VH-VL binders against DNA topoisomerase 1 (topA). Designs and how they scored, part 4

Target 1, 137 residues: DNA topoisomerase 1 (topA), of Thermoplasma acidophilum (q9hm08r4to140)
Amino acid sequence: FRIIIAEKADAGRRIAYFLSGGQVKSHRAKGTSYLEFEYNGSKTYLIPLSGHIVEADFESGYSDWNKIDLSDLIDARIVKNIKNKVAYQTLQAFRGKVEEIVIATDYDREGELIGVEALDIIKEGKEEIRRAKFSAL

## First folded at step 1 (VH-VL)

Design la5 (from la1 with heavy chain L100E Y102F S103Y E104S Y105T F107M Y109V; framework fv_livmoniplimab)
Fold by ESMFold2-Fast, scan of step 1:
Structure la5 (fold): chain C 137 residues (1-137), chain A 120 residues (1-120), chain B 107 residues (1-107)
Amino acid sequence: as target 1 above (137 residues)
Amino acid sequence: QVQLVQPGAEVRKPGASVKVSCKASGYSFTSYYIDWVRQAPGQGLEWMGRINPSGGYTKYAQKFQGRVTMTADTSTSTVYVELSSLRSEDTAVYYCARDEGFYSTYMDVWGQGTLVTVSS
Amino acid sequence: DIQMTQSPSSLSASVGDRVTITCQASQSISTYLAWYQQKPGQAPKILIYGASSLQSGVPSRFSGSGSGTSFTLTISSLEPEDAATYYCQQYYSTPYTFGQGTKVEIK
């Protein structure tokens, strides 16, 4: 299935409604919520994430996140310190089931890095996940 | 109408701390980030950091890391910035500003600013 | 950190003049650039975001252009109320950084 990471709940709801033609199912968990719908032949889950999920240190050579290619970051050896336990656990529940991740966060680089953190959590235990981004709505 | 309201002025001695408030109204408080930007007298603008009121998540400029704390109170729609170990160089107008929108982190609405004076 | 450099630092122009302010980023920031206007004693006001998008309520005489490392703010016909300091700001990555400002004075 597909996961869409959105920066804000309101923006995520607009995206889900647009892509689904209004056919959206809401799920709630303590400290977070997410949306489920069908899009382009795949079950899709939209998870709004605000702020960083983990605090990470990189192996030597990956010390400046803003200067590194994001593809390289996914394969970097990272020591993880969990900052948002509920978001982390929600993303863990999707491991092994995701075929595509769409990052629909704000246009600054930091929003993109939050999406990479989510991808890294979901990717644990799976070697290949397709990546996509929304360039505009 | 969207508004961010700040107190006019604060005075502190070197070594003290100051906590500046920013009260939001006219929009969904938890749907937008709040950034803090300061401006020393006659100088330019300097970004200090931002907070997401929804989760309390913060990002600080490295220069202020260890001295700055940003918090949000959703029951009063108020954001705070606290700066400790004050020096005379911290004398500045401190602005809060709203990050607009889903696909942008620019600041669309600004508070009037709080003049923090650090003097002996 | 990304360094933002504006030119000129100050200028004096007459009402009706075309005014151009430039902003250079030390590395590519795509179109993640905003322009702000600040009058003495007031908070900054957003004029342009995304390098070229005019904020609602801002007069059409203001326009922005550029991408990558080179950006321009243009005032097509200067009005007396445009006397202010103008700042560019990158929001490509944190820490967000501002140019030093350009002071525009009316002759």
Scores: ipSAE 0.000, ipTM 0.524, lowest interface PAE 14.2, mean pLDDT 77

Design la6 (framework fv_livmoniplimab)
Fold by ESMFold2-Fast, scan of step 1:
Structure la6 (fold): chain C 137 residues (1-137), chain A 123 residues (1-123), chain B 107 residues (1-107)
Amino acid sequence: as target 1 above (137 residues)
Amino acid sequence: QVQLVQPGAEVRKPGASVKVSCKASGYSFTSYYIDWVRQAPGQGLEWMGRINPSGGYTKYAQKFQGRVTMTADTSTSTVYVELSSLRSEDTAVYYCARTPFYDYSGEYYFDYWGQGTLVTVSS
Amino acid sequence: DIQMTQSPSSLSASVGDRVTITCQASQSISTYLAWYQQKPGQAPKILIYGASSLQSGVPSRFSGSGSGTSFTLTISSLEPEDAATYYCQQYYSTPYTFGQGTKVEIK
């Protein structure tokens, strides 16, 4: 099936209603909601993301100053922290089941970062990946 | 080699409009955004907006919304910025600049710049 | 909008000096910051992107550092051709915004 990643719930809802002819099923999860419909012969899920899902942080243990040699901070490794756990779990549930991923986030750096974060969670490597503005679908 | 070629200067009267061109060569025209940045004499840099030549999609800074229009002609690899209702405060050098865009992950810095077009608004 | 503030506004230094220019963002921009060099009568030229990545063809005496809200451009050994105005720019969120510029003059 197909996943569409949108930025902001109202924009995502508008895309889903247009592509489906108004025939949409809503799914709710605490902190995240998403829409299901059929488009071009494929089941399609549209997930609106209101912001970043993950953020970089130092690996566990580096924040404990009584256990860390300060000289080792020069080579500290960055670990991604999950900022929105429900959105992360929702996207992860689709991993390996998707034929096409459409990134419909804003055409700016923040929107592209959100799109990349979502791709990292969903993508296995064989999916068709598309970038689309709302009117391009 | 990558080149973005702009005219040297344009002169307009207050209330008129100006359309500045930016002709691209040396790369795949539809694989990069073109952003417009202006600079008033002796002042800093101000971002105006961006166009994706693939599909003509645009994003403008709110300050210019309603009086700026960006277009692209893929047959000539040329991008345009048109600014209407010109005031003396619009006197500036207008630069086009190329931006790599998202494929899977991209950086939206300006890697090549046109030489700039000095737009003078005077009566 | 994200406001970018540079320090100092201008400086004079001698050939061979180490020069540092700082840039502050009004909110976190991660590493989505570029540095540009502009000489009188010319378009800006990219030096650094991603806060610390040196653009191909730019001399190794230029380096960038920082993340979040605080960034630095360093010229390790100033050359005569480095007399210019330097601008930082965030490309984390539109509208993209620039610092006011730092003018570097050679003594």
Scores: ipSAE 0.006, ipTM 0.537, lowest interface PAE 13.2, mean pLDDT 81

Design lb1 (framework fv_livmoniplimab)
Fold by ESMFold2-Fast, scan of step 1:
Structure lb1 (fold): chain C 137 residues (1-137), chain A 119 residues (1-119), chain B 107 residues (1-107)
Amino acid sequence: as target 1 above (137 residues)
Amino acid sequence: QVQLVQPGAEVRKPGASVKVSCKASGYTFTDYYIDWVRQAPGQGLEWMGRIDPNSGGTKYAQKFQGRVTMTADTSTSTVYVELSSLRSEDTAVYYCARGRYYGSPFDYWGQGTLVTVSS
Amino acid sequence: DIQMTQSPSSLSASVGDRVTITCQASQDISNYLAWYQQKPGQAPKILIYDASNLETGVPSRFSGSGSGTSFTLTISSLEPEDAATYYCQQYDNLPYTFGQGTKVEIK
């Protein structure tokens, strides 16, 4: 199935309703709410993240953050301390279970970093990684 | 199923270098960090550093910076730690250990390699 | 660096006893603490992670508690095979650091 990572609960809910045509099921896992729906023939889970999950420091080479695109972020590794254990555990439960990961966080530096944090938690290395832009919603 | 296999012992003279291996099996080698932890005789555990086998990226404890090098060979699923300018105080058992994800505890350990530095 | 201090350094107890050992961090590490068991001549084995989660395959007589700077490992009813040295480890920040160890001996 597919997992979508969104930055804000309200934005995430709006995205889910738009993509599903209004047919959305809500869940709560370990205190983190997420949404389930069908989109384009695939079961889809949308996990809204309100902020950073880990306190992170990037390895050398990522000082020019604004020039990094998504393909570069896939290779980026961060040293982390887990700050939001509930969000971390929710994301880690999906590790190894998904075929596609879609990053739908805001297209700014903070959104990019939140997306990288989520990718590092979920990614096993075989998933299709996509970036989706929903700013027009 | 998961195994980290190390040689039993290595002997070196002061001033020499030693390179200890750790061969991984039973999981996807590039998905996990490998950390190195040493233990001098009768002493506690000391973290030396870690390597990401996927990127080759490393982090070393400041005490070993300039003397330690960690490398990974994905074709053989083997991680190495090389320590140079050896002193008698470097006599210890050197363990490799697997980190499940970034900033995590170690779920599997190698059996350790006893490195003896003697004249 | 974060300093980890364990107490006691050693203890001797009888089979069936409740044993507790403590670990103190020099700064707040939230719950990013693991406990390991090491028997003579062997590599350490993980018992507890995230301060209180029991690792798969570890006997239920082991439990962990605490957060912030103060942590405890408890063995509810000591068994002969529990004779070992126990280490706490923080993974909140690099470099990772371990306590000095607590040796548990059976009377």
Scores: ipSAE 0.006, ipTM 0.520, lowest interface PAE 13.9, mean pLDDT 80

Design lb2 (framework fv_livmoniplimab)
Fold by ESMFold2-Fast, scan of step 1:
Structure lb2 (fold): chain C 137 residues (1-137), chain A 121 residues (1-121), chain B 107 residues (1-107)
Amino acid sequence: as target 1 above (137 residues)
Amino acid sequence: QVQLVQPGAEVRKPGASVKVSCKASGYTFTDYYIDWVRQAPGQGLEWMGRIDPNSGGTKYAQKFQGRVTMTADTSTSTVYVELSSLRSEDTAVYYCARVKGYSYGLYFDYWGQGTLVTVSS
Amino acid sequence: DIQMTQSPSSLSASVGDRVTITCQASQDISNYLAWYQQKPGQAPKILIYDASNLETGVPSRFSGSGSGTSFTLTISSLEPEDAATYYCQQYDNLPYTFGQGTKVEIK
């Protein structure tokens, strides 16, 4: 199945409703809410994040976000201190279980960082990784 | 496939030092932490510390601070644990183990076969 | 340091029996708990991670449950190859700590 990572709960809901045509199932697990629906023939889970999952320090040379592609960041070694344990555990539960990961966080620096944090938690190396922008919402 | 290869045994006298190796293969060596865990004969498992092969950074259990040193050689994909001032109670099997994921504090997904260090006169 | 206590220290059971091993943490570790199987002369092998996730290649008769401070490992139908010592391990905080182990013997 597919997982979509959104930056904000309200933005995530709008994306899920748009892609599903309004047929969305809401889940509450361990105090964390996420959405389930069908899109393009695949079961899709959307995890809305409300901010940073971890406090992170990047290896030297990766502090300039204007010069870094998303693919470069997921290859960088980082040291993490877990800031949002519930969000971290929810994402970690999907590790190794998904075929496609879609990063739908905002374009700004904060959104890119949140997207990289989520990828780092979920990605095992077999998944197709996509970056999506839903500006029409 | 992922492998962590260790020598079978080492013998030292009390007061000496021992340096145990762990050679990694089948993955990108610098992407995973390696931890060291020991087990005295007939006893349970005891965590000793962690090394980041990429940065060389280490975290040691306080019980071993001052007499343990962990190092990594990226050219040979090998990590080492060196324990000094050996005592008879240091007799144990010493395992290296790979830490899965980027998170500080994830579990061990692959283990070396262990090196039996015997400290005797 | 977080203390991990297992119960029982040992048990004897017959092939086909349901076996349950418990593990208690001295403080809340959420679901950052793994279970390992160790056979004599071998390194430990991961069975369960994040309290309830079965590692790839591990038989489905193994399952884990629990969160916070209380955890269980269950073998739904014991097989001869399951004779081993089982360890729980917390990875919520350094230093990582293990339970003392539970030895499972076949009658």
Scores: ipSAE 0.000, ipTM 0.506, lowest interface PAE 15.5, mean pLDDT 79

Design lb3 (from lb1 with heavy chain G99H R100S Y101L G103T S104G P105W Y108P, light chain N93E Y96W; framework fv_livmoniplimab)
Fold by ESMFold2-Fast, scan of step 1:
Structure lb3 (fold): chain C 137 residues (1-137), chain A 119 residues (1-119), chain B 107 residues (1-107)
Amino acid sequence: as target 1 above (137 residues)
Amino acid sequence: QVQLVQPGAEVRKPGASVKVSCKASGYTFTDYYIDWVRQAPGQGLEWMGRIDPNSGGTKYAQKFQGRVTMTADTSTSTVYVELSSLRSEDTAVYYCARHSLYTGWFDPWGQGTLVTVSS
Amino acid sequence: DIQMTQSPSSLSASVGDRVTITCQASQDISNYLAWYQQKPGQAPKILIYDASNLETGVPSRFSGSGSGTSFTLTISSLEPEDAATYYCQQYDELPWTFGQGTKVEIK
């Protein structure tokens, strides 16, 4: 199935309703709300993240987000201190169960880092990783 | 220990500008946002904006657009907020606060700088 | 902007009392809410984050609950050092906004 990572709850709801045609199930897991729907023949989970999940320190050379491919960032060495344990546990539960990960966070530095953190928690290395922009929705 | 250190007070005349400093220590300065929040005497907390010390990128509250500038000096681990065209209504305690890239809340806060605008 | 409204604006209670403070958001903010304590002459201090998570070092008598638009901060057994003003803050979207504050005084 597919996971979509969004930065804001309201934006996440808009994306889910648009993609699903209005048939969305809401879930709450350990304090983190997420949405479930069908899109393009695949079960899709949309997880809105209010902020960062872990404290991270990136390798030198990853400070200029304008010039960095998101695929390169997911391979950056991240030293993790878990700050939002509930969001971490929710994302970790999906590890190894997804075929596609879509990053739909804001295009500023904070949004990029949130996306990279979520990827690090979820990915096993076989997933198709995509970036999507839904700012007009 | 993680600390944000601010001067205790600043005094300015109406129409002047004030630049308040916030010196960070005890952590990697470029890994966290710094936000500025002010509090007028007897009033609540008002968010002014944030800066990313790593990129220099800023977001300002609309009320302060055109009058506020936030900057960061990585060589001294110091963030500044500069407010221009001061009015008596700008008299307040100005706090810097660390907004972790992994949280949406503030921890720690500086002890605040009382800016007094008087003739 | 998201408007945050607290109730009551002030209260007086005795040591040992259960104190409840509420915070209402003008729109759904999920659980993206923090509570702060501010004593006179001091900077605010974080108590609760993500609506219900207790910050490290904060006494267990403090707890938070709620989701969406309605949130509560509870002090299960009031202590003298709890006399302060308490603020809620939303971090669902910029600009960050705070409630007007609730002043807690000891009788």
Scores: ipSAE 0.005, ipTM 0.517, lowest interface PAE 14.6, mean pLDDT 80

Design lb4 (framework fv_livmoniplimab)
Fold by ESMFold2-Fast, scan of step 1:
Structure lb4 (fold): chain C 137 residues (1-137), chain A 121 residues (1-121), chain B 107 residues (1-107)
Amino acid sequence: as target 1 above (137 residues)
Amino acid sequence: QVQLVQPGAEVRKPGASVKVSCKASGYTFTDYYIDWVRQAPGQGLEWMGRIDPNSGGTKYAQKFQGRVTMTADTSTSTVYVELSSLRSEDTAVYYCARGYPRTSYYAMDYWGQGTLVTVSS
Amino acid sequence: DIQMTQSPSSLSASVGDRVTITCQASQDISNYLAWYQQKPGQAPKILIYDASNLETGVPSRFSGSGSGTSFTLTISSLEPEDAATYYCQQYDNLPYTFGQGTKVEIK
């Protein structure tokens, strides 16, 4: 199945309703709200993140010198301290179960970093990783 | 108050090397990249490369690879660009500029006043 | 390398005029584009970053728009102090590249 990481619950809700044609199931399991729907023949979960999950710093030798690309960030060495335990546990529960990870966080520095934090928690290395823009929503 | 201070001018003969300095103040030196951009008289802007003062890591434009070296001295908050095997075409104003430490913000927000490097016989 | 092409190369306009400068990228750079102003004998000064964000302290008559491969810098009402050369710059990929510049003169 597919997981979509969105920034802000409001934006995430709009994305889910747009992609699903309005057929969305809401979950509130374990303190984290997320949405479930069908898109392009795949079960899709959308998890809105309100902020940083992990207090993270890139190692000094691994600062990205080009525009941050998702593939570059996946390979980055990050010092991690768990900041939001509930969000961390929710994302970790999806580890190894998804075929595609879509990052739909804002295209700014904060959004990119939140996306990286989520990717690092979920990915095992075999998933398709996509970046999506939903600025019209 | 952020400042990047460069010497006004340098003169070299063809075949020599020049080392231009850029002294930073008013911010945490190791938090931001420094980019080097040159401008030949009457011409446009040309990116030469960047340095991370924290790691000493560098990225250079291919045109300058093999002739350019960028270094940083954290004890004096100073970045240097050294260009070797100088030709008359290297006559230009050399600017240092502060970039962002990583990310979506690769614009240069503070610039030194530039060093005019003249290569003449 | 990503090639940046500006148009026009130069223009003359009157105080109070709306001035538009365009910048084309040879490939999609999303919104990773900045605009700089350079006056004779001075270092460039940033005006716009991320295609449309006005830098702090820059007059509101300056604005940027566009995404992908086509970008525009607009001066809504030209002032005498706006006589300068304007450069676009992509920061989507290394090496960073600049447009050739647009010289704005007041007539």
Scores: ipSAE 0.000, ipTM 0.501, lowest interface PAE 18.0, mean pLDDT 79

Design lb5 (framework fv_livmoniplimab)
Fold by ESMFold2-Fast, scan of step 1:
Structure lb5 (fold): chain C 137 residues (1-137), chain A 120 residues (1-120), chain B 107 residues (1-107)
Amino acid sequence: as target 1 above (137 residues)
Amino acid sequence: QVQLVQPGAEVRKPGASVKVSCKASGYTFTDYYIDWVRQAPGQGLEWMGRIDPNSGGTKYAQKFQGRVTMTADTSTSTVYVELSSLRSEDTAVYYCARLYSRGDYGFDYWGQGTLVTVSS
Amino acid sequence: DIQMTQSPSSLSASVGDRVTITCQASQDISNYLAWYQQKPGQAPKILIYDASNLETGVPSRFSGSGSGTSFTLTISSLEPEDAATYYCQQSYRTPLTFGQGTKVEIK
């Protein structure tokens, strides 16, 4: 099946209803809503995001200076801190299950970064990846 | 728990319209599609279309396009199918069914059906 | 439209028998197939969804298998209450379409 990543909930709904001809099923999982419909013979899920999902940071233990050895800082791992846990979990549930990922976030740096964050959570390397702009919808 | 309640029977003359109701209870009405499926006496199942109670969006089978209308009333948790220009071939049991679409698209609950008889 | 063809159209079997019903799709529908049981005067009841997943509350003697264009419903040990008509249904594309049905009778 296909997944579409949209940046805003209302933009996502407009895209889903336009592509489906008005035949959209709403889901809510772990507090996050997403849309399901058929398009060009493929089951399609549209996940609207409200902003960044992850943020780069050092492992959280390294912020507690009372317990850190100096040598540990040299080998510190950089981990992505999950900023939006419900969106992360929703996207992670689709990992390895999709044939096509469509990034429909805004065409600016912020939208590009949000799209890349979502892509990193979903992709395993075999999917077709497409960028789409749905202006005038 | 989950129930879809329909009237038992409707009788109409050829050329008339019929509007069949389906009252839902026991779940969040706007979270599930409702599809309509009919079955002529002694025949198989035929899909007519679908409505999303949340958006009011509909999709109809091409065969019924132009004479079928599906609506939803969220205040009463009721969906309707209206079929116009009735012919004897429209005599059938009309079922509403809830679509369980967590990746599987099965109909997990069905109404008991309404027998619509078209006779002169 | 995707055409669904079931085989056989009808069968008669004894209690305890293994019963197999097949369903063919006119094009690849992956695993988007459900099986229903319908008894006279009643609405259909779902047995299997997503080709092989048993619906909650359905006896374990029912099972589904297959993918793509070829699917099977199996009743491992027929019970008297299993006398009914069985339908397959694809959900890959609208319009949703059903097989013509297989009537299962007890000898």
Scores: ipSAE 0.000, ipTM 0.509, lowest interface PAE 17.6, mean pLDDT 79

Design na1 (framework fv_navenibart)
Fold by ESMFold2-Fast, scan of step 1:
Structure na1 (fold): chain C 137 residues (1-137), chain A 120 residues (1-120), chain B 107 residues (1-107)
Amino acid sequence: as target 1 above (137 residues)
Amino acid sequence: QVQLVQSGAEVKKPGSSVKVSCKASGGTFSDYAMNWVRQAPGQGLEWIGQIIPIFGTTNYNAKFQGRVTITVDKSTTTAYMELSSLRSEDTAVYFCARDSGYYEGLFDYWGQGTTVTVSS
Amino acid sequence: DIQMTQSPSSLSASVGDRVTITCKASQDISSYVAWYQQKPGKAPKFLIYAASTLQSGVPDRFSGSGSGTDFTLTISSLQPEDFATYFCQQYNSYPLTFGQGTKLEIK
């Protein structure tokens, strides 16, 4: 099946409606809404994301930059903090189960970064990856 | 269980702004979209817009775009709707309503309503 | 925008009557219709979604039907607490839109 990552709920719903011809089923997974429909003969899920899912940070104990010991910087580590746990878990549930991933986030820096974050969570390397623009919608 | 409690009635002059609050209790505030719907005296329901707290996303009815701002304060589990450039036609009862999910568009819990009167 | 038109605008009925109100969408919305009940001075109450699915706690005398553009709400045996205004709502596309309401009055 196909997964489409869209930015903003309204844009995502418009994309789903357009691609499906109006036949869309809404779902909920741990409070996160996503849409299901048929497109080009494939079952398609559309997940709207508005904002970053993951952010980088220093391990606990390194967050106060003014007090960081220089010797500690040699061992400093950055861990990715999950900012949106529900969106992260929803995307993880699709990992390894998808034939095609379509990134339909906005064509600006923030949209690109959100798209990359989602792609990194879902992909295992065998999927066909596409970038789509729906600015006309 | 889930309760939505709104701020009290407002009387405003044309051209001013009004900000209505909606405090949620019970359930998980961030797992649901919050919507605003109004009803003019003797009229039907009109959807104004929504906010999805977990994503920080807002969707507005084009009719109100440019005049409405919906925000949330997660620390107090409160949603707000601010409407500017008020006209007499904005006289209505304003309801907050919880979506059954993030943007299913179904309203399972409602606030009691806030009467906003715009008069000179 | 999808226009939702209810018929009739008002209806007079007696306790025990079978009451039917209709809702017509300006375009195909599949089964994405909800119904709400509103009593004077109160917020609307969620009754039905997906055209025919009753919300938990709603009496079984209420039923919904329809698909595409034509939808119906039926109350099989009207009770005193059912006198209210009923609204249909489409949730197929944004902006979300409601019918103008059907006021159910005591005959």
Scores: ipSAE 0.007, ipTM 0.518, lowest interface PAE 13.7, mean pLDDT 79

Design na2 (framework fv_navenibart)
Fold by ESMFold2-Fast, scan of step 1:
Structure na2 (fold): chain C 137 residues (1-137), chain A 121 residues (1-121), chain B 107 residues (1-107)
Amino acid sequence: as target 1 above (137 residues)
Amino acid sequence: QVQLVQSGAEVKKPGSSVKVSCKASGGTFSDYAMSWVRQAPGQGLEWIGGIIPIFGTTNYNAKFQGRVTITVDKSTTTAYMELSSLRSEDTAVYFCARESYDSSGYPLDYWGQGTTVTVSS
Amino acid sequence: DIQMTQSPSSLSASVGDRVTITCKASQDISSYVAWYQQKPGKAPKFLIYAASTLQSGVPDRFSGSGSGTDFTLTISSLQPEDFATYFCQQYNSYPLTFGQGTKLEIK
């Protein structure tokens, strides 16, 4: 099946309704709502995130973990705080169960970071990964 | 007030393409889907397809798949419908209309005035 | 595709009459039906959605009813400006589909 990750709940609902023609099923997993529908012959789940899932903090004073060299990360002793526990657990529940992951977050830095966070939680390394190009929300 | 204003009438030759525009005013452009509907002389209404402007995602009626392209220009709040390989049967008035795409939504609540497209030799 | 069938195709009526137009869906569409009024040379005008909810600004002589597969539009007391063609539309699924229209003419 397919998973679509959306940045905002409102945007996610709009995408799901448009792709399904209004025929969606609502679910709740560990307190997070997500949508199920059929699209292009495949069962599709759409999970809206509403922002960052993980907040990284560095003891060494790094201010932007996305720009840090990999060798620096080994010595930095990164402290990771789960900012959205319910979203994190919902994404983990889908780990290893999907064939395709579509990142439908905004095409800007914040949206890209949210997409990367979600992808890192879900992926096992064998899925097809696609990025949907959307306007800033 | 929501207003949709369409481009003027077109006369086209068989085999050519036509591109009709629909300019939206107010804050409706990003929050609603835009649909295209046509009506042949003396006939009923036929849905062609739609687009969600903020995402650029399209949904086409299978009857027109391969001949129709719906696009948007968000900077000018304008939607476009391009129909290719025109036949005499494509002679119709083409309307744009706004559609709600959320779970509590409603169908085509505001319509453009229509664009007459005549396909003749 | 969901087929929408209207009846009658046309009818003649007088000012003050009660008029009912029927619309049948080929499958269950719950209450996802809208009604439109179209006057010659004009775009359709939105009247009713969710089978029975009247759009703001539409006169209360218009009403809709039904669920599932059978729907009706009623005009309780016809006014001169009501002579037009009326269309039902399902929006339960894509493609969106319309009834063939009912032309309401002066008797």
Scores: ipSAE 0.006, ipTM 0.511, lowest interface PAE 14.1, mean pLDDT 78

